# VH-VL binders against Regulator of nonsense transcripts UPF2 (UPF2): the designs that were tried, part 14

Target 1, 187 residues: Regulator of nonsense transcripts UPF2 (UPF2), of Arabidopsis thaliana (Mouse-ear cress) (f4iux6r469to655)
Amino acid sequence: RLLQRLPGCVSRDLIDQLTVEYCYLNSKTNRKKLVKALFNVPRTSLELLAYYSRMVATLASCMKDIPSMLVQMLEDEFNSLVHKKDQMNIETKIRNIRFIGELCKFKIVPAGLVFSCLKACLDEFTHHNIDVACNLLETCGRFLYRSPETTLRMTNMLDILMRLKNVKNLDPRQSTLVENAYYLCKP
Short names: E, the ipSAE of ESMFold2; O, the ipSAE of OpenDDE; V2, 0.75 times the mean of E and O plus 0.25 times the DockQ between their complexes.

## First folded at step 7 (VH-VL; framework fv_mosunetuzumab)

Design u2 (from r11 with heavy chain G57K; at its last look DockQ between E and O 0.02; V2 from the best seeds 0.00; counts 0 for: pae E 6.9 > 2, placed apart)
Fold by OpenDDE, look of step 7:
Structure u2 (fold): chain C 187 residues (1-187), chain A 119 residues (1-119), chain B 112 residues (1-112)
Amino acid sequence: as target 1 above (187 residues)
Amino acid sequence: EVQLVQSGAEVKKPGASVKVSCKASGYTFTDYYIHWVRQAPGQGLEWIGWINPYSGKTKYNEKFKGRATLTADTSTSTAYLELSSLRSEDTAVYYCARDTEWLGYFDYWGQGTLVTVSS
Amino acid sequence: DIVMTQSPDSLAVSLGERATINCKSSQSVLYSSNNKNYLAWYQQKPGQPPKLLIYWASTRESGVPDRFSGSGSGTDFTLTISSLQAEDVAVYYCQQYYSYPTFGQGTKVEIK
């Protein structure tokens, strides 16, 4: 029943309260159920991803298997989506990449994974990959750009992004997305 | 009040060039893209290209690449369309239009400039 | 390029009656990320530039009478004039801005 409240956690206070309550229900089975519930966030509820990530970050200190399981699931999903010949619904891809990005801001997802995902998108800078890359940058690009450890790498990625924007014949929508993402990261 | 005021009608010979102006007022000129659209007599609307007055960056319909040149003068808040190597098929009313929300729909239009190309 | 096709090419409607114009895009102009349809409608009277009526497929521009409404999603859109007035005689265009701007061929609305 506690997990049924997840979709309603649309504030920091609500997710924090839920997190505290969850700590009293600690079991391996319950942890698996939680991870599954978090992973299956509706594609139309992207606003929840930040809060879910916060919950994961909070629980990471005492329940180390929660972040590891979730990150693995997200990584596997990303790899599955990017290598599929048939393009899945863009909403699924966006949900996936945004979740990865949100978790990165809490240092649950390592920066290396984010850059790997970004590189995969930039290597084939077409259609959904443009949207995915932009969504990733909008989610955690600025965070990585401002970090001394990752600022150089992010700078290089942003340069590549802008180059690709200029070389590729993007439609106005995607062009705008790329520009917005760039300037959001590098004001 | 937002206004786009275009230059007067032009009559040109085939092979000539024409330059149409569009003076913007009532808003910050550099905040909005300017698009150019033409309409041949009795025909529909055809997009020519856009310019970002802030950066000067342009994008053209492939059909007009090499012949159309979009420019903007921020000091006078004026956008320009130059079309070279004019043909009879270029006879049309040319409109400038203000973009919304960075490359979207057009909320304000110039009154149009008739360009007639005839031998 | 996304091709916009309107139907019919011409429409004659009696005063006070409903006028319906259809617009079809060759591909979806619905963006899944924001769930918005990148579709606008314009009215053009003789000797005048197009006038914006509807944007995002169903949002009416300020100053536009409530008898004008836009509906549809994805590839199929409709402009409806609930009660045709004399001043509504014009050519109407749909326009997508999902990609580089393209317009329908126009629909001429006349009074029967």
Scores: ipSAE 0.039, ipTM 0.675, lowest interface PAE 3.2, mean pLDDT 92
Fold by ESMFold2, look of step 7:
Structure u2 (fold): chain C 187 residues (1-187), chain A 119 residues (1-119), chain B 112 residues (1-112)
Amino acid sequence: as target 1 above (187 residues)
Amino acid sequence: EVQLVQSGAEVKKPGASVKVSCKASGYTFTDYYIHWVRQAPGQGLEWIGWINPYSGKTKYNEKFKGRATLTADTSTSTAYLELSSLRSEDTAVYYCARDTEWLGYFDYWGQGTLVTVSS
Amino acid sequence: DIVMTQSPDSLAVSLGERATINCKSSQSVLYSSNNKNYLAWYQQKPGQPPKLLIYWASTRESGVPDRFSGSGSGTDFTLTISSLQAEDVAVYYCQQYYSYPTFGQGTKVEIK
């Protein structure tokens, strides 16, 4: 089973090699298994997300159900968790949003979904949602700021974020997190 | 291309409720807030509230809290305003309007729905 | 709430002449962090919804004739129609979007 190698793919060469080997297993059952394995990436192994996203992007041209299924699962997870305050869910929220952000950079997740996630977080400016929004900006914010199609929308989001920081009394950690995310996107 | 088409005029008695629809087309419905604004005869514009169609989150003008309910149906790309416990003062044209890039000004407006409240 | 006050309530101007509408906010709508004035202007003709003319106090919306211009900053704003035409007869509204939207009471512009 090639999928047991996924957690070990800590380099571009390793994920590319696995991707090539996986091409020979092109069945509907195997594609579902792959999506499930990618989705269940360990919550503390965020470095794997870029490599998993690279694999998905490589397979997307010939296996369209892989990106479709994964993106739907990630969006469903975001919406199920966005209002939850439970402290133990923050790691899952961060994994979720960083995966969305990585897939956006590989053009698998549309920018519209990223902006929808950001607005949902800014609409209810809680401790968790600040962390989630800042992690998304850290992952793909500069990419979207530098892309001509999305520069205006990203600029507006960053302006909204700074207005909220200035109006809400954030603790020093969250205030710093917001400032760092802002200036990472827009130096 | 972008269009907001509202339901037709309504005549209601005091104490009744009204539900106005606003069907969006020509853009991705869930990407933009829908605001509701009303205009009493011969009067200016009064903001009622907004809905984020993606999340269902709403905000209301304090004047309307408890009486106004904003909803959205993403399967039909339609936003709704329901206003309950109608009074004569609620006689107005009700507009839906699209928020421009989440900034708070409105680039597209529905044609308006006249709601008349009379005994 | 930020109160928006327009002046005059009604204005009669000869064809081809300048029309000037003022709008004053009860508090600044200039956000110093991005240096933008959160102020829009709308035109409303009888039986029609409002139409966006100006945003960011001075930026003209696509398709709006260049005779319409916006100016001002902070609390004091002006909409100018440099050469009034018959089609410009309408009620004009300012709107702030610094916080939840509020509108001026409107200024009716007529040909004299």
Scores: ipSAE 0.049, ipTM 0.651, lowest interface PAE 6.9, mean pLDDT 89
ESMFold2 (binder alone), look of step 7: mean pLDDT 94; pTM 0.951

## First folded at step 9 (VH-VL; framework fv_mosunetuzumab)

Design v1 (from r11 with heavy chain E101Y; at its last look DockQ between E and O 0.28; V2 from the best seeds 0.00; counts 0 for: pae E 12.3 > 2)
Fold by OpenDDE, look of step 9:
Structure v1 (fold): chain C 187 residues (1-187), chain A 119 residues (1-119), chain B 112 residues (1-112)
Amino acid sequence: as target 1 above (187 residues)
Amino acid sequence: EVQLVQSGAEVKKPGASVKVSCKASGYTFTDYYIHWVRQAPGQGLEWIGWINPYSGGTKYNEKFKGRATLTADTSTSTAYLELSSLRSEDTAVYYCARDTYWLGYFDYWGQGTLVTVSS
Amino acid sequence: DIVMTQSPDSLAVSLGERATINCKSSQSVLYSSNNKNYLAWYQQKPGQPPKLLIYWASTRESGVPDRFSGSGSGTDFTLTISSLQAEDVAVYYCQQYYSYPTFGQGTKVEIK
């Protein structure tokens, strides 16, 4: 099956080829299967997220329900996970937030959703939320910072991030993580 | 023009619940946090909590945790404050306010809703 | 929580004279990274909600008369009305937003 090739698409050329081939298999059922397959990317295969996002962006022009379904699933997952405190969920949280970030770079995920996720993390700036926030910023923070439409909002959030770093007296690991994320956004 | 219009005055008995509404207009409802602040008669201002209308995320003053519930309906651009287990000391004017930034200052306010708790 | 303390509690000033209200925070509301004071001032008239006057300690909100000014940094702030007008009779509040919002107890300004 075509979808079985997804985990092997570790380059732009491979994912583009798969995308082209998929276009010939256009059915509502197949689109649902694709979305499910994309959503269930292994937590240990974060490198695939950029390519999967590219595929979604390419298909968005002719199959509008693919991005909408995927984004909804990711948003729902985020909302479900944001309050979870178990360490076992951290990898899932990171996968989720990075996927959201990668899709944002292709303008599949609206900036508003990214900022909403970031705000949620900053509202409770502890433990997993620090990691999630930093991973989100590392994924799409620079993109949003450089965009005229979102630069002001991102600037403000980065200022708050650094303020929280200092006010919360983070441990060295988390402090470094925050600083690195900040620097990646503002080189 | 940005406007926040709140529901009318309420009279409740101790132990009851009250739900106050705040309808926003003149701007994108999901772009700004809504805060709730109350003011007892002749007293100062007390922060209750905030809601992110986009995500539904909330933060509460610890004093009101468990009794206050903030919600938002994006389809009607309306924020809600529900306060349960009402006490006489809950008698106050309740305000919704728009936050320019999260944990920021408030540039627009509702007209206020008087909630009177009496036996 | 950051505690905000205003002084005086009430102030009577003659028309055209200067009114000065002080506000102190229990800890600094100055963020060193951006050098901004997370402090706002509000005016509240009877039967009305608070109205934003000043933010970032010294920036006037749009539409606010020039006679209103904010100053100070760190833990000590001042709201000044250079020439008190009849319409300025109100209760004034300082508010910090460095952390979760807290307000001063208010200062009532009246005409002498």
Scores: ipSAE 0.029, ipTM 0.591, lowest interface PAE 6.4, mean pLDDT 91
Fold by ESMFold2, look of step 9:
Structure v1 (fold): chain C 187 residues (1-187), chain A 119 residues (1-119), chain B 112 residues (1-112)
Amino acid sequence: as target 1 above (187 residues)
Amino acid sequence: EVQLVQSGAEVKKPGASVKVSCKASGYTFTDYYIHWVRQAPGQGLEWIGWINPYSGGTKYNEKFKGRATLTADTSTSTAYLELSSLRSEDTAVYYCARDTYWLGYFDYWGQGTLVTVSS
Amino acid sequence: DIVMTQSPDSLAVSLGERATINCKSSQSVLYSSNNKNYLAWYQQKPGQPPKLLIYWASTRESGVPDRFSGSGSGTDFTLTISSLQAEDVAVYYCQQYYSYPTFGQGTKVEIK
């Protein structure tokens, strides 16, 4: 019943209240159920990802298996989808990468994983990977650019992005998407 | 400290193949492209191609397409250039070089491998 | 591909004097969206691999002496050695990375 409230947590107060209530459900089975519910966020409800990430961050210090399970599931999903090219997977890829990006801002996903995902998209910079890279940058690129530990790596990745835009024959939509992502990170 | 250490000099006959290795150390091998560049005696620098060690993706200078093969072994952090159907014009020093953060310029170079193609 | 042409092919410069090397690209290597010139300079001494000196046309690589400077934009670039030292005797190459890499033919710098 508690987990059925997740889709309704559209504010910080609502997700925080649910998180407090969830602290009283300490079994491993309940923790696995929570992770599965968070992972199965609807593809059309991307606004929930920040709130779900906030809940995970709150629970991380006392329920260590929640962040570890969720991050592993998201990484496995990224790796299984990165080479698939059919149109049906784009919405799942966007949900996946935005969740990874949100968790990075909450210090649950390490920046190294984000850079690995971005590198994978830039190495085959075509089709869905352009959209996935740009969505990742829109979610956490500015955060990583402004963070001292990652500023240099993010700057270099953004320069690579613009080199690839120059080398590849992108259509106008993709070209605009890349430019918007670049300037969002480096205002 | 970043290092690229290449295999030793080779002497080959026309029509043979050669495989040059480039062992990387001091950094995460899969995070950077490796380029191959050659230099004939007394001549300038000629780009052969690059490999992405993460994905295995490659790009070749059209002059070498069909004769050059770039590979990478992530378990040993080693990149390879294989050049087939060797000609006397292929006599050169072959360099591997690391692409600075995928930007396209090269901050570290191997020591070079002399390949001599003689009758 | 973008053809890089250096001038002169060789030059002799007295110790302590200024050496100037020019590099011209067949196509602009300035990308207006990020305002960066995709140009690098390398130094190569006999029996050694090239060594990176300058990138983004004017940014000096770490450990490169202040006497080396790069300038120019678009298609025309210059490497300047403000006070030539004995150790600067080498061949110098420009390289564009606006697209797939191409190098200038090299400029040999000697002491006279």
Scores: ipSAE 0.006, ipTM 0.542, lowest interface PAE 12.3, mean pLDDT 88
ESMFold2 (binder alone), look of step 9: mean pLDDT 94; pTM 0.946

Design v2 (from r11 with heavy chain T100E E101Y; at its last look DockQ between E and O 0.06; V2 from the best seeds 0.00; counts 0 for: pae O 8.3 > 2, placed apart)
Fold by OpenDDE, look of step 9:
Structure v2 (fold): chain C 187 residues (1-187), chain A 119 residues (1-119), chain B 112 residues (1-112)
Amino acid sequence: as target 1 above (187 residues)
Amino acid sequence: EVQLVQSGAEVKKPGASVKVSCKASGYTFTDYYIHWVRQAPGQGLEWIGWINPYSGGTKYNEKFKGRATLTADTSTSTAYLELSSLRSEDTAVYYCARDEYWLGYFDYWGQGTLVTVSS
Amino acid sequence: DIVMTQSPDSLAVSLGERATINCKSSQSVLYSSNNKNYLAWYQQKPGQPPKLLIYWASTRESGVPDRFSGSGSGTDFTLTISSLQAEDVAVYYCQQYYSYPTFGQGTKVEIK
């Protein structure tokens, strides 16, 4: 019943309240169920990702297996999606990468993983990878850019991105998307 | 088998327009970009532009901006190049070529369409 | 635009001998992120469209004979035909796709 409330947690207060209540339901089985529920957030409910990430971050202090399981699942999903040749549902890719980005902002996902994902997108700067890269940057690019430990690396990645935009034959939509992502990170 | 089949040769007067077609088969039409490249007689290859059949997005060589129009019909898996305000220097064989979502090299080509511009 | 320059313009080689074609780009076509060279080679016979031989500077397209090889990095590239065959008579083009596609002027390979 508690997990059924997850889709309704559209505020910090709601997710915090749910998190507190969940702490009293501490079992391995319940933790697995929670991770599964979080992982299966609807593709059309991207606004929930920030709140879900907050919940995970809060629970990480007392339930260490929750973040580890979720991050592993997301990483596995990313790797699976990036290698698929089929024109997969871009929405699934976007959900995945945004979730990774949101968790990074809470330091659940290490910056290294984010950069690995970004690099994968830049290495093959094609249609879906452009969208994925831009969504990742939109989610956590500014956060990483402003962090002293990651600012240089993010600066370099952004330079690469802008170069690719300028030298590759991007359509107007993609070009605009890249520019917006760039300036969002580096105003 | 992947095939790009282009329309037949065209003879046009200066100032006229020409529209060349490129019918794709043997693959999913929307999975690949279509580029257009021309070759004047005895000369090298010149890139005109590309179209993404999936999104309809296009990019043109600046040299052809305003004169070249690329379109694609997904229902017939056919790409089109229209070139307006034709000049004698536009006399060339025009090729369509396939490119997987912006890799930038062309693995399959049409047989070419000769466009002759003569007064 | 990146300018591609081939050398020589024409090459006559005896059957069974090595043919070497050079291609130079006005700027590097090496992408630092993936360490790949965005360069392709094509073969064009009279009355036919170009045929892809090599991409990523050194990877042979499927069906291309082993006698064809590509090498080089950055701005200098080479197409080598280790043992010229009669069917290899054609014009060869290098093409960069690091930026907007541009081609070399072509090299005509003939039998001596």
Scores: ipSAE 0.019, ipTM 0.579, lowest interface PAE 8.3, mean pLDDT 91
Fold by ESMFold2, look of step 9:
Structure v2 (fold): chain C 187 residues (1-187), chain A 119 residues (1-119), chain B 112 residues (1-112)
Amino acid sequence: as target 1 above (187 residues)
Amino acid sequence: EVQLVQSGAEVKKPGASVKVSCKASGYTFTDYYIHWVRQAPGQGLEWIGWINPYSGGTKYNEKFKGRATLTADTSTSTAYLELSSLRSEDTAVYYCARDEYWLGYFDYWGQGTLVTVSS
Amino acid sequence: DIVMTQSPDSLAVSLGERATINCKSSQSVLYSSNNKNYLAWYQQKPGQPPKLLIYWASTRESGVPDRFSGSGSGTDFTLTISSLQAEDVAVYYCQQYYSYPTFGQGTKVEIK
């Protein structure tokens, strides 16, 4: 019953209240159910990802299996989808990568995973991977650029991104998307 | 518990059509692909296609394009395979299978529906 | 399409002994950028649908006994049953999911 309220948590206060109520249901089966509910966030409700990530971050200190299970499921999904083209929905890829990016800002997803995802997209910079890379950067790129531990690596990745834009035949939409992502990270 | 329950066996004549149903329960139907796979008697497995119940998007094995139609009814959590212009070599058990988390392998299968095409 | 070829087509193994099934793909199912092999193994008993055993080439599905193990990479893969039991009599299929799904022709395992 509490999990039915997740899609309605459209504010910081609402997700925080649900998080507190959920703490009273601390069993392994309830934690698995929560992780699956978070993972199955509607692809049309991307605004929920920051709130879901906030809930995960709040629970991480006392329910360590919640972040670990969720991150593993998102990483598995990314790896399954990254080389696939017209055989799957781009919206699923966008939801996946934006969730990874939001969790990175909450220190739940390690930066190493984000860089691995970005590298995989840049290694085959075409089709959906262009959109996925740009969405990842729009979600957490500035965060990683401003973090001292990751600034150099993010700078190198952004340089690669712009070089690929200049040598590939991107349509105007994707070219604009790349430019927006780049300058959002390095204003 | 995730469950896929398929419609009962069918006997058809060559040239007819068949429509097999697959009712899903125990999960959010629109979050996962449904694949269809068939198995002729004593033979191996052959992929027919998939449907994304969320978008209605489909993909088909080229062998079945033009004859296979995949649909889904989100209000009943039911996927359908319709196969037209049936031939005797279409005699097979037809399975629906779930693609967990968009991974490409099938963790849950329906019980199968025998379709017999006999003159 | 990526063609999956299994060997042998059939094998008989004494109870408690090791069974080894090979699967070869016509193209690599390893995506080098993530270092993942897009290969699954299924068990199918008579009159039943297939049951998932192994995915990502070597990861056991929940509830699958540890006598089942998968190995291999790229184009060559192996399913091993370390100590065959009576309930393991079945046909086993490999399946790639690097692209649109294709299955091996199956390997029938029976008691000698």
Scores: ipSAE 0.048, ipTM 0.649, lowest interface PAE 6.7, mean pLDDT 89
ESMFold2 (binder alone), look of step 9: mean pLDDT 94; pTM 0.951

Design v3 (from r11 with heavy chain L103Y; at its last look DockQ between E and O 0.40; V2 from the best seeds 0.00; counts 0 for: pae E 6.9 > 2)
Fold by ESMFold2, look of step 9:
Structure v3 (fold): chain C 187 residues (1-187), chain A 119 residues (1-119), chain B 112 residues (1-112)
Amino acid sequence: as target 1 above (187 residues)
Amino acid sequence: EVQLVQSGAEVKKPGASVKVSCKASGYTFTDYYIHWVRQAPGQGLEWIGWINPYSGGTKYNEKFKGRATLTADTSTSTAYLELSSLRSEDTAVYYCARDTEWYGYFDYWGQGTLVTVSS
Amino acid sequence: DIVMTQSPDSLAVSLGERATINCKSSQSVLYSSNNKNYLAWYQQKPGQPPKLLIYWASTRESGVPDRFSGSGSGTDFTLTISSLQAEDVAVYYCQQYYSYPTFGQGTKVEIK
């Protein structure tokens, strides 16, 4: 069916074509099914997140509940996982935060949510939260740094990130990850 | 206009608890931490702790850990300080204050809530 | 904890004269990587909450008169009121935010 084609949309043209075809299925039941399919993107297929975000942005003008439902599900997932330390959750956390970041670049996720997620990671800057914060910054940090209405807040967050790196004893991998994320945002 | 409006004065007996509210308006409540600071009569300022209203995360001055509880209700944009096992030296004006994006200086303060602990 | 010590504890200054308040931290509050001093100054008038005057050691908050200025770096900081006005009678506090917030004990400024 149309939803089974989502994992195959590995280009802008393919996701745009599927998006047009999906407009013919504009019912509440079908919109919920689409949101669930987008949310369940494979953890190993992070390259699809930008295309899925593009589809959501295209549908947002005519199907306003799609972005609303997806963003709420992603935020709920973030909050359910942020304090969990099990290594099995890291791939899901990375998928979650990168999806949030991609949707922010399409202006579906408000910047405020991105800053809230980032602050939650910085409040307890250990373990998975370091990787999650860095992945968020790699996904949308430069976008927010370049946007006039968010540049001051992003600059402040980057200052906090570097202070935390210097006062916490991060292992070499995480220290490098933090430095890379910082300079991707503010070269 | 950013405002922090606190609940009214309280008179308590030793051993009781008090819960002070701080209602925020004029900004996105979950974007900024709320700190609590107290001031005993004729004394200086003493930091109690902060709450991140988005996550519910808290940090406390160790002096108050175990007695102070900070909470936030995002549906009403209200932060709360609960202080238990009150004693006479807890007599003070209690302030809530907004910090700017986790930096720890306070750009807006509530009007203060006098808590008096006496027999 | 970073201990903040103000001097003097009280200060009497004639109207129109300069008032100078010192604040010393037990540890540096300068973060050399961003060159920011994590220090703020507050004014508190009787019966009122504190009011932010200065942050990052020397940046005036919006609406604060130009007669208020902050200076210093590392461990030594100064708040200066260049020409004391009647409405400047208050207690002044320094506060560091390099770590968990701590305040100086306060400096009461009075008219002679």
Scores: ipSAE 0.055, ipTM 0.646, lowest interface PAE 6.9, mean pLDDT 89
Fold by OpenDDE, look of step 9:
Structure v3 (fold): chain C 187 residues (1-187), chain A 119 residues (1-119), chain B 112 residues (1-112)
Amino acid sequence: as target 1 above (187 residues)
Amino acid sequence: EVQLVQSGAEVKKPGASVKVSCKASGYTFTDYYIHWVRQAPGQGLEWIGWINPYSGGTKYNEKFKGRATLTADTSTSTAYLELSSLRSEDTAVYYCARDTEWYGYFDYWGQGTLVTVSS
Amino acid sequence: DIVMTQSPDSLAVSLGERATINCKSSQSVLYSSNNKNYLAWYQQKPGQPPKLLIYWASTRESGVPDRFSGSGSGTDFTLTISSLQAEDVAVYYCQQYYSYPTFGQGTKVEIK
């Protein structure tokens, strides 16, 4: 089956080819299956997220329900996970937030959702939220910073981030993580 | 015009709970944090906590953790402060205030709600 | 928490004279990244909520008379009323918002 090839799409060419082939299998049922397959990307395969996002972006022009369904699922997952403090969920949180970030770079996820996620992390800037925030910024922070329509908002959020780092007196690991994320956005 | 309108004065007994409302108008309710500040008679201002009406996220002064609950109803643009296990020292005017940014200054205030705790 | 200390606790000034209120923070409220002081001043009249006068230590809020000015940086700040008017009788508060909001204890300004 075509969807079984998804985990093997480790290049743009492979994902593009798969995308083209998928277009010939267009049905509502198949679209739902695709979304489910994309959503369930293994937590250990974060490198696939960029390619999956590319596929979604390509299909968005002709299959509008694919991005909408996927984004809704990711948003719901984020909202479900943000309040959980279980250490076992950190990888799931990171996968979720990176997928959201990758989709934002293709303008599938609106900037507003990214900022909402970031704000949620900054509201309680501890433990997993620090990791999630930094992973989000590493994924799409620079993109948003360079965009004229979002540069001001991102600048403000980055200032808040660094201020929080100083105020909270983070441990060296977290402090370094925050600094790296910050400078990745603002080189 | 931006307005924050609070509920009326309350008289409570020790151990009871009180819930104060703050209705916002004249702006997008979910775009600004709402803070709560109280002022005992003849005393200064004390920060209680803030709520993000968009996400429902909250932060509390450690002094009030466990007793204060902040909520927001986006459908009515109303913020709420509930304070439980009331004590005589909780007698104060309680204010809601709009934050201009994340942990910013307060540009608009409610008119205040007097909460009196007496036996 | 950052502790804010105002001085004096009360001040009596003649009409038309200068009133000066000081505010000191237990730690700097200057943010090095943007070079802004996270400090605000409020005026509170009896039976009313506080009213914002100054933010970022020296920026006047819209509608605030020119006679009000804020100065200072880091840990030491000053609110100045260049020419005290009758309507300026009130309690004034400084507030930092570098971290969790904290207020000074207030300074009562009266007419001598």
Scores: ipSAE 0.179, ipTM 0.717, lowest interface PAE 3.6, mean pLDDT 93
ESMFold2 (binder alone), look of step 9: mean pLDDT 94; pTM 0.940

